# Ledger of designs, part 36: VH-VL binders against Large ribosomal subunit protein bL20c (rpl20)

Target 1, 123 residues: Large ribosomal subunit protein bL20c (rpl20), of Euglena gracilis (p07133)
Amino acid sequence: TRIKNNGISKKKRKRKISKMKGWVGGHSKLFRTGNQQLMKARHYAFYDRKKKKNLNKTLWITRINGGLKYYLTINEKYNIFVSFLRKTKTYVNKKLLSEINVRDSKSFSHLSKPIMKSTGINL
Below, E stands for the ipSAE of ESMFold2; O stands for the ipSAE of OpenDDE; V2 stands for 0.75 times the mean of E and O plus 0.25 times the DockQ between their complexes.

## First folded at step 20 (VH-VL; framework fv_temelimab)

Design q4 (from m1 with heavy chain S101P; at its last look DockQ between E and O 0.26; V2 from the best seeds 0.00; counts 0 for: pae E 7.6 > 2)
Fold by OpenDDE, look of step 20:
Structure q4 (fold): chain C 123 residues (1-123), chain A 120 residues (1-120), chain B 106 residues (1-106)
Amino acid sequence: as target 1 above (123 residues)
Amino acid sequence: QVQLVQSGAEVKKPGSSVKVSCKASGYTFTSYEMHWVRQAPGQGLEWIGAIDPSTGDTAYNQKFEGRATITADKSTSTAYMELSSLRSEDTAVYYCAREGPWYDYAFDPWGQGTLVTVSS
Amino acid sequence: QIQLTQSPSSLSASVGDRVTITCSASSSIYYMYWYQQKPGKAPKAWIYDASSLESGVPSRFSGSGSGTDYTLTISSLQPEDFATYYCQQYDNWPYTFGGGTKVEIK
């Protein structure tokens, strides 16, 4: 005797079909074909979100380094800066730091100048 | 506190399937991605895939594509990893690990691990 | 996929020693994570963004690097530091780990 699934499978199928609306041809009408596309779409959506996050993070670091170039001439400017901030118990995330540099370079300079004194590294 | 509790050890035959669970607590389940990583005995770490519990979107290592299925149940705050067509090479400790939603991609915390042994 | 090569695969050191572990990427990456794993335990996040220490990580640990070359350094090895360390990249899909470096007691 086959075990009854109380319509769970039907509900799951309906939910998937609803997400296929708007697709062309068999991708919206045929469950198997549509489901394959749905799976791909979900994967790409996941990948794209991750790429976007990485892109933003890279941008923020680039902006921070852009500000730090006036105070540090060595590589790993960001790493040095973050290490310094941690030592001073100044906890600021990348996004905020990048925004400070872009919108208020003076404030960013106040954060950055002490690095020269602390690390002995300057232009 | 934030905690990930995984299901118990499994012993499976080649060709069979295994489904490992990871119950999350202490945080908003839908706000973090859940990743699965395995480690063969005495070997390194290998990323299997991940799921965004909020959307249900998944990503897989191509090595496991078609063979691994990752799901999440919001109502129970539990993530699952099912691996089919098991081989002896699949013998490993399987971990779930949380990844933050922002620019911090560190896996933290990790589940305690689930040993899956595939033997004839 | 990006291949991460750790060097050495294992090393023996004594308490108080300076230990350096390297992770080389097959292509340039921006970000690197390090994990510490002790036998029978899950990995623990240890260093993020190449040089930032996770909460609870002793200051004797440090990380550095850019491009293809990254380094984890322990200035003075302590008994609790004997473990396996892994680097990880998340710049490119799929996520990949280094082969690990086992720090053993001499």
Scores: ipSAE 0.031, ipTM 0.697, lowest interface PAE 3.0, mean pLDDT 87
Fold by ESMFold2, look of step 20:
Structure q4 (fold): chain C 123 residues (1-123), chain A 120 residues (1-120), chain B 106 residues (1-106)
Amino acid sequence: as target 1 above (123 residues)
Amino acid sequence: QVQLVQSGAEVKKPGSSVKVSCKASGYTFTSYEMHWVRQAPGQGLEWIGAIDPSTGDTAYNQKFEGRATITADKSTSTAYMELSSLRSEDTAVYYCAREGPWYDYAFDPWGQGTLVTVSS
Amino acid sequence: QIQLTQSPSSLSASVGDRVTITCSASSSIYYMYWYQQKPGKAPKAWIYDASSLESGVPSRFSGSGSGTDYTLTISSLQPEDFATYYCQQYDNWPYTFGGGTKVEIK
């Protein structure tokens, strides 16, 4: 019985979101209500993106550290590598670098070597 | 040479509002979040809220909900924080601070600070 | 919200001393940052991700900890290290700071 009520609740939420996405304007009262819901939805979206960023950072750090250790000797750390990237102003997409390492360690090695030489890490 | 330059000090009466500006230079303004933090005299740091300049999305500390409004102007690379219904306890130095890049989210740099004094 | 409790609130030490500052979180966190602030200046990012030094931070500084308990240590205090140090959590909204630890010359 609880499952039935829960399903109805999700359907009501989806219908409400659809109405906000299809906002057509009209009376000031409807506009005011829709605007308030939009502002609250933007706050939750911002908050959710921040939580995702923190969670994804943990995943990306793990993948990058694995690739960095494979490419370099033991004891090389994500934070040391990132500190050197910051010093050289070399900015790569963290997610892209992590995905390249997982799927293609040769490509990861070729991307990382010039950065390491630029920062003074000997290969 | 990333830099944040804030507007000058303000003296306000209780019940009024203040709008502090923060002009960014030396980086792509829309690629980094801008945060606002305040520090009352002799006190610690308190997070007010943030904006994503690329989308206009904002988030606020619940303590300031309804009183603080954070905006950004892409064309001038300037963020704004407006605080309304000022009280004496709002006397503080107000800082803008950029969230760092993906490899270091710490706030860097900070603006020089804007002293807002609310006196009766 | 996550409350950060710094200890001590102030300390007095001599050049060359080993100094340890603690920051305790009310619940487990992952993203702990430290800032240094000198009088009349904006805070400056000092340590990120609990233990990683920001660029230009001297190696006499170190950070450690996980979960709820974090420390900042200065192995041999120098004259330029006299400042107030703040911890900050970046895990959950609203983001919060510790009350600060003022390091003063003895």
Scores: ipSAE 0.014, ipTM 0.623, lowest interface PAE 7.6, mean pLDDT 77
ESMFold2 (binder alone), look of step 20: mean pLDDT 92; pTM 0.937

Design q5 (from m1 with heavy chain Y105W; at its last look DockQ between E and O 0.47; V2 from the best seeds 0.00; counts 0 for: pae E 6.7 > 2)
Fold by OpenDDE, look of step 20:
Structure q5 (fold): chain C 123 residues (1-123), chain A 120 residues (1-120), chain B 106 residues (1-106)
Amino acid sequence: as target 1 above (123 residues)
Amino acid sequence: QVQLVQSGAEVKKPGSSVKVSCKASGYTFTSYEMHWVRQAPGQGLEWIGAIDPSTGDTAYNQKFEGRATITADKSTSTAYMELSSLRSEDTAVYYCAREGSWYDWAFDPWGQGTLVTVSS
Amino acid sequence: QIQLTQSPSSLSASVGDRVTITCSASSSIYYMYWYQQKPGKAPKAWIYDASSLESGVPSRFSGSGSGTDYTLTISSLQPEDFATYYCQQYDNWPYTFGGGTKVEIK
């Protein structure tokens, strides 16, 4: 005799089926087939979210470097800049720095100019 | 403070399964991904997979695909990693690790590790 | 997957020595993390974004690199620095670690 699970399995099945709504053919109707697709979808969703984060991060760094090119001519502009900000206890995240450069390049210049004095590396 | 506390050491036979737990505290459990990494004795680090506790979405290293199952219980702020069809090569210390915040993806903090020994 | 090759796998050094560890990626990557691990302990985040030090990391540590080549440098090795260091990439799935570099006392 099968051990009673108080309907937990049925509830779990229903929850999964509900997430298969909108899929084509057997993927929306058949639990086994749909569940396989659901598992894949969850994996891809996870990966895609991570990729998006990486893309954004790359974009922000690119934008920051774009602003720094007027003050630094060497490679690793961003690294130098971040190191400088940390030394000066200026804690600003990449997104905000990127936005400052894009929306207010003048303000960004105030953040960047001191690097010239500190590092001795400039145009 | 933020900390991850893992379950105790396990000794398993080949072919069996092991389920390691990782209880999170000191932060909002659903706001961070939980990753699992293992380290065989005297060897390097190997990423197993991860879960987003808020959505339940998971990602796995293909090496462990179909054999590793990562879950999370929001009510207890606990993440789990189950590894089936255990082999001697699976003998390792298994770590849970929280991903960093914002644009920082560093693993921080780490659990204390759980030794899983697979022996006949 | 992206392979990370650390060099050397181990090194012996004395207190005060300059130590350089390299991490070479099989493909170009944009981001690199470094971890420090002491025996019997979990790894600890050490350097992020290739060159930024985590909180509490001494200034004698530095990181650099781009593309396929990254380096971790200790300007003057201290007793507490003897450990194994790992590089990690998170640009591509799956996440991968270098083989580690064990810094031992000479």
Scores: ipSAE 0.070, ipTM 0.722, lowest interface PAE 2.5, mean pLDDT 87
Fold by ESMFold2, look of step 20:
Structure q5 (fold): chain C 123 residues (1-123), chain A 120 residues (1-120), chain B 106 residues (1-106)
Amino acid sequence: as target 1 above (123 residues)
Amino acid sequence: QVQLVQSGAEVKKPGSSVKVSCKASGYTFTSYEMHWVRQAPGQGLEWIGAIDPSTGDTAYNQKFEGRATITADKSTSTAYMELSSLRSEDTAVYYCAREGSWYDWAFDPWGQGTLVTVSS
Amino acid sequence: QIQLTQSPSSLSASVGDRVTITCSASSSIYYMYWYQQKPGKAPKAWIYDASSLESGVPSRFSGSGSGTDYTLTISSLQPEDFATYYCQQYDNWPYTFGGGTKVEIK
């Protein structure tokens, strides 16, 4: 949260200090240090969301490829499957596909086979 | 339909600031990150930073931290990049680019680019 | 930061040639992207996730690789393929690009 430039009102200072639960010490030093920590926390949160998104995509690709190989007995790849989804405009959440494969491999096979056949992939 | 339209070229003096705008249309502005990339004349591409328009959270290439400020205005679907303390080395075409979908993160589309020339 | 080294920096080739461009990363990555840029134009997304072609990209283009070594190949070069190609890693901030490979008419 940005502080107004022309000075810190008691209300604005109180709002920033209240966001810094667990701090002890003088309010002016704590306020400045707390604001710097808040900005760092926001930047780290964004970075962490991106890193988590990257990791989750890697995990989803691995699970989808594993499911395709196990139940379709073909050399299908995640990229081919995703290209098929784009071409047919089929709306399927990749997170849902990954979770189905983990819980119920037969359901994953039944979901993926009709989609794969419509792309000309030999099953 | 999906497009990014940037503000026009600018000529700036060393030590000044420039603020480039990027108007988005044809998609939900708050659903995609906006990135800024520059290209010096005859040179390659350099990532400046990004904003998540839904939260206002930003990240910067450390090379530009302290000089670059990226903002977004949800009401006008417009992202901004301000670069301060300009030097001649900052002469470049500045692009905004949208990060893609959940399965294709490549930057698509790009704005048309904004030439910023820093000269005495 | 992850450095990307493209090779070659430029090349001259004839229509019909097979062209291979490499991109080496300083550490292992998973998300490699390629962009095509023509003079005076913004880059265009070309290949995502190392090997997946963007919509409208001709099938003569292909991408491959994993870990640190990635390749963009044009099986039979066409006049419209003369451009500069950039690789980009999407694994870690700051995102970085290769230095580019300019493909020119011989």
Scores: ipSAE 0.017, ipTM 0.628, lowest interface PAE 6.7, mean pLDDT 77
ESMFold2 (binder alone), look of step 20: mean pLDDT 93; pTM 0.940

Design q6 (from m1 with heavy chain Q62E; at its last look DockQ between E and O 0.18; V2 from the best seeds 0.00; counts 0 for: pae E 9.5 > 2, placed apart)
Fold by OpenDDE, look of step 20:
Structure q6 (fold): chain C 123 residues (1-123), chain A 120 residues (1-120), chain B 106 residues (1-106)
Amino acid sequence: as target 1 above (123 residues)
Amino acid sequence: QVQLVQSGAEVKKPGSSVKVSCKASGYTFTSYEMHWVRQAPGQGLEWIGAIDPSTGDTAYNEKFEGRATITADKSTSTAYMELSSLRSEDTAVYYCAREGSWYDYAFDPWGQGTLVTVSS
Amino acid sequence: QIQLTQSPSSLSASVGDRVTITCSASSSIYYMYWYQQKPGKAPKAWIYDASSLESGVPSRFSGSGSGTDYTLTISSLQPEDFATYYCQQYDNWPYTFGGGTKVEIK
């Protein structure tokens, strides 16, 4: 006797098939084939989201470093800058810092100049 | 407070499957990815995979060759990791861990760990 | 995948000592995390973005590095610092950890 699953399997199948809409050929019509594609799609979607986040983060750090080059000549400019901000209890995220540098370099300079005095490191 | 509570220790035979649970509380379950990491006795950390509870999307370490299945139940704020075709080498403490916020990928917090012992 | 090699795998030190742990990546990465783990406990996030300390981490800890080389430093080792430290990269998929560095009491 088959185990009763109260239609859970059918519901799960239906939900997956609905996500295969728009795919070509057997990928939209055949559950097994479509499910394989769906699994791949989910993996890639996950990976791509992570990649996007990393790319943005890299971009922001690059922009921040671009601004800091006028005040610091050593490596790890960003690390020094972040450490300084923490010490001064100035909590600003990477995105905002990047935007400040790009859109308002004067304001960014006000954040960056004190680093010279604090760390003894300057251009 | 934010915490992750995992299921108890498991003893399994080779070839069998194990399913470990991780119940999340103190935060919005769907707002953070849940990751699974294991640690063999006296060894380092190994990333297994992750899930985005909001979408159900998953990612896996290719090393496990499809043996690992990660799921999430939004209604209970619980993540699961199932590992099939167990081998002695799979003996380890398995951790769930929440990824950090925004673009911070630090794992915080961690579950207390679940020891899975695979022995004949 | 990116391989992370920690050096040393273990070290013995005394309270008050300066301790330096290195993590070398097989290829250039932008982001590095450090975790502290004590026996029988889950790892704890310790340093993020290579040099930023997590909340509650003493100031005697510091991190630095870029490209392929990263470093965790304890300026003056305290009794509570004896643990295993792991580096982790999240720059490339899959996420990978270093082999760990066990800091033991001399």
Scores: ipSAE 0.070, ipTM 0.718, lowest interface PAE 2.6, mean pLDDT 87
Fold by ESMFold2, look of step 20:
Structure q6 (fold): chain C 123 residues (1-123), chain A 120 residues (1-120), chain B 106 residues (1-106)
Amino acid sequence: as target 1 above (123 residues)
Amino acid sequence: QVQLVQSGAEVKKPGSSVKVSCKASGYTFTSYEMHWVRQAPGQGLEWIGAIDPSTGDTAYNEKFEGRATITADKSTSTAYMELSSLRSEDTAVYYCAREGSWYDYAFDPWGQGTLVTVSS
Amino acid sequence: QIQLTQSPSSLSASVGDRVTITCSASSSIYYMYWYQQKPGKAPKAWIYDASSLESGVPSRFSGSGSGTDYTLTISSLQPEDFATYYCQQYDNWPYTFGGGTKVEIK
């Protein structure tokens, strides 16, 4: 699978996402429900952060199946990496992953390049 | 080595309170949520609540709201769970557990458990 | 609140047997975890995201399922697998656990 981001307009990206929603099934519905809950949340900040974590993981998983990477926030780069490890069926020490600094650290980059290349995702 | 060490067993009378401590070591205490789970003798697991040590924010299972108080002390890397208005049904082993990374949210590690016995 | 119904509550099997444990959720979930607990010990994380083994878990263990129906399988039961296994959902709090399945070896 080939992905080119250069020259893609905002309109083209929206069309691409909509097209993939049909392939992933309930992704669009789940995304709308999650966003509505975030906008109408009446929970303590901790409750809201936990719900956002679950929503972000759900969007990340759906993105891998449907290619909807533009719904992810900058704080979710680690989630993307973990999904790609699973997709490549590469076993990696979970304690090492839990301690890796995701902010473009040299350790993260060194571990991520072969796995991300095998999945066809360019960060 | 990441570990959680809890305070010792307690015997309490109905109507009193108990405070269980959980000292963390081997990791950055403020980077992970701490959760509390209990297990009555011969029974399954029941989630009590959690704390984010970096902010002090807490969340509780509705069953325990109003009776449970979860706190954390950053300076000692220690979390606490206090349960008030104890009754015989609160007899259980109380565990602290660290929530893992969000690619794997599983509780890891768990403390060794603290037996709280409520009897008159 | 999401209820998890685990079946069976207990079972007895011989070394080498294939063992299957089920966990059914009252509504669809995305994040199912499994824990192993031996008598007198704290639970241990065992399987995450329904099918991924935790570090150090033997390959004879597997997990599967999605939506409301989940399964933990031990392909060739060993004496060290005597324990109680719990499923847990992480979708919403309160976090809830299944009632447990006690696996006895005989």
Scores: ipSAE 0.006, ipTM 0.564, lowest interface PAE 9.5, mean pLDDT 72
ESMFold2 (binder alone), look of step 20: mean pLDDT 93; pTM 0.942

Design q7 (from m1 with heavy chain T55E, light chain D91N; at its last look DockQ between E and O 0.32; V2 from the best seeds 0.00; counts 0 for: pae E 8.6 > 2)
Fold by OpenDDE, look of step 20:
Structure q7 (fold): chain C 123 residues (1-123), chain A 120 residues (1-120), chain B 106 residues (1-106)
Amino acid sequence: as target 1 above (123 residues)
Amino acid sequence: QVQLVQSGAEVKKPGSSVKVSCKASGYTFTSYEMHWVRQAPGQGLEWIGAIDPSEGDTAYNQKFEGRATITADKSTSTAYMELSSLRSEDTAVYYCAREGSWYDYAFDPWGQGTLVTVSS
Amino acid sequence: QIQLTQSPSSLSASVGDRVTITCSASSSIYYMYWYQQKPGKAPKAWIYDASSLESGVPSRFSGSGSGTDYTLTISSLQPEDFATYYCQQYNNWPYTFGGGTKVEIK
């Protein structure tokens, strides 16, 4: 006799089927077929979220560098800037820094100008 | 403090399965991804896969696709990595590692590691 | 997948030496991490965004690079620096690590 699992398997199946709603044909009706697609969908969702994060990160860095170009003439502007901020115990994330530069370049300049004094690598 | 505590060492036979646990504490479990990395004795690091505990979505290294299963239990803040059809080549220390913040992708912290030995 | 090749695989150096480790990617990448690992311990995040030091990392460490070529440099090797260092990329799936560079005592 098979050991009873207190309906846990049925509940799990129902939860998965509910996530297949809206899919075409057998993918929404057949558990095996739908489950395969669900697994793929979850993988792609994970990867896509990561891609989005990377894209945003790249964008933010680009924006930050765009602001720093007026103060630093060398490569690795962002890295120098971040290192400086850490040394000064100014903890600001990439998103916020990019937004400051885009929305208020003057405020960004106040953050960036001290780098000129610190690094000597300026225009 | 943020801490990842993994289950103890395992000795398994070829063809069997192993399930390693990673209990997280000191942070919001669902706010970070949990990754699994292994290291064979004297070898480098190999990424196995990851899970987003908030959504349950997973990603796997194709090398382990179909053989590795990563899960997470939000109620216990515990992530699991199950590896089936074990081979001698699977002998390694298995680490769980938390993905950094939204803007930092470094793995930090790491679990203490779980040695899985596959031997006949 | 992106292959990361570290050079050298191992090196022997003395305290006070300048040490340089390279990591070459099979394709151009933008995001590079470095980890330090001591024997019997888990890796520790060491350098992020190619050139930024993690908290607690001594200033004698530095990172640089872009595109396909990245470097980790120790200006003056200290006893506690003997370890294995790994580069890691997170540009493309799957995440990949370099083969590691073991810095040993000469």
Scores: ipSAE 0.030, ipTM 0.670, lowest interface PAE 3.0, mean pLDDT 87
Fold by ESMFold2, look of step 20:
Structure q7 (fold): chain C 123 residues (1-123), chain A 120 residues (1-120), chain B 106 residues (1-106)
Amino acid sequence: as target 1 above (123 residues)
Amino acid sequence: QVQLVQSGAEVKKPGSSVKVSCKASGYTFTSYEMHWVRQAPGQGLEWIGAIDPSEGDTAYNQKFEGRATITADKSTSTAYMELSSLRSEDTAVYYCAREGSWYDYAFDPWGQGTLVTVSS
Amino acid sequence: QIQLTQSPSSLSASVGDRVTITCSASSSIYYMYWYQQKPGKAPKAWIYDASSLESGVPSRFSGSGSGTDYTLTISSLQPEDFATYYCQQYNNWPYTFGGGTKVEIK
């Protein structure tokens, strides 16, 4: 597993990028040509989009929980909040909610309180 | 309303291949990933792979790499999974399933399943 | 690959009993889902993000957990709850499922 030590992780990333520049010709020759290599490249692109999608969801959850804790007297329970949104059938994009909280914390509280109150959450 | 309808059961000999279809209706086919999962008789669920129908990009469980091929036809809203070099242990019910939307990635809905029996 | 170990593999319980099913991951995960499957039917999405109930799931169901240890609980078992329950992780390829827990009536 990756240890979350910023100094070591950053050094390893910079070292890998430097090696990549020095070995561009060798690595390029190993993976170019053929439908097989194209399929592998497409698999990695799809995997990267899925990984980015999951990472973005995690970031949105963190922002939503921060907003809920700061402006509502509720625990950091993203899952309860999303369940209440589903029950109320309110159209609210998770990305939009996290962006509002970053730029205007009063607007986030104003949007979330009626939804949670209508679903029976303690406010 | 949103539904996935799969092709019928098949009986195959070892070494042959099978292609299962999954026709989607009631939603925008290209907006959601399609996944394939199988279940051997009396056993649990095993993920095979997925396709992004908008671009045709695929990903596979390494166990099936080289044997499984997942495709999609946007004009008919139909996904396909082909499994080659069949063996008796490939006997299973094969499901297609749609990955959920922006707040819930769970597989919903699932197709009705296609029983593939591999026997000599 | 992330292995999911589900316990128990089966259980027998009476209507009204409290039932707890566990799912243990080989490494820490965040995206844990639960599915219900009845004989001859495809699985149904049941719980998402560890603790959020899918639409139409009765409130007697609950999910909890984080990291490597997750649970699904039925507070008062009903006749329609007899099924097999599977956990699934969406963190990393390949997506993997637990072995299932069959819940039967005594």
Scores: ipSAE 0.012, ipTM 0.602, lowest interface PAE 8.6, mean pLDDT 76
ESMFold2 (binder alone), look of step 20: mean pLDDT 92; pTM 0.934

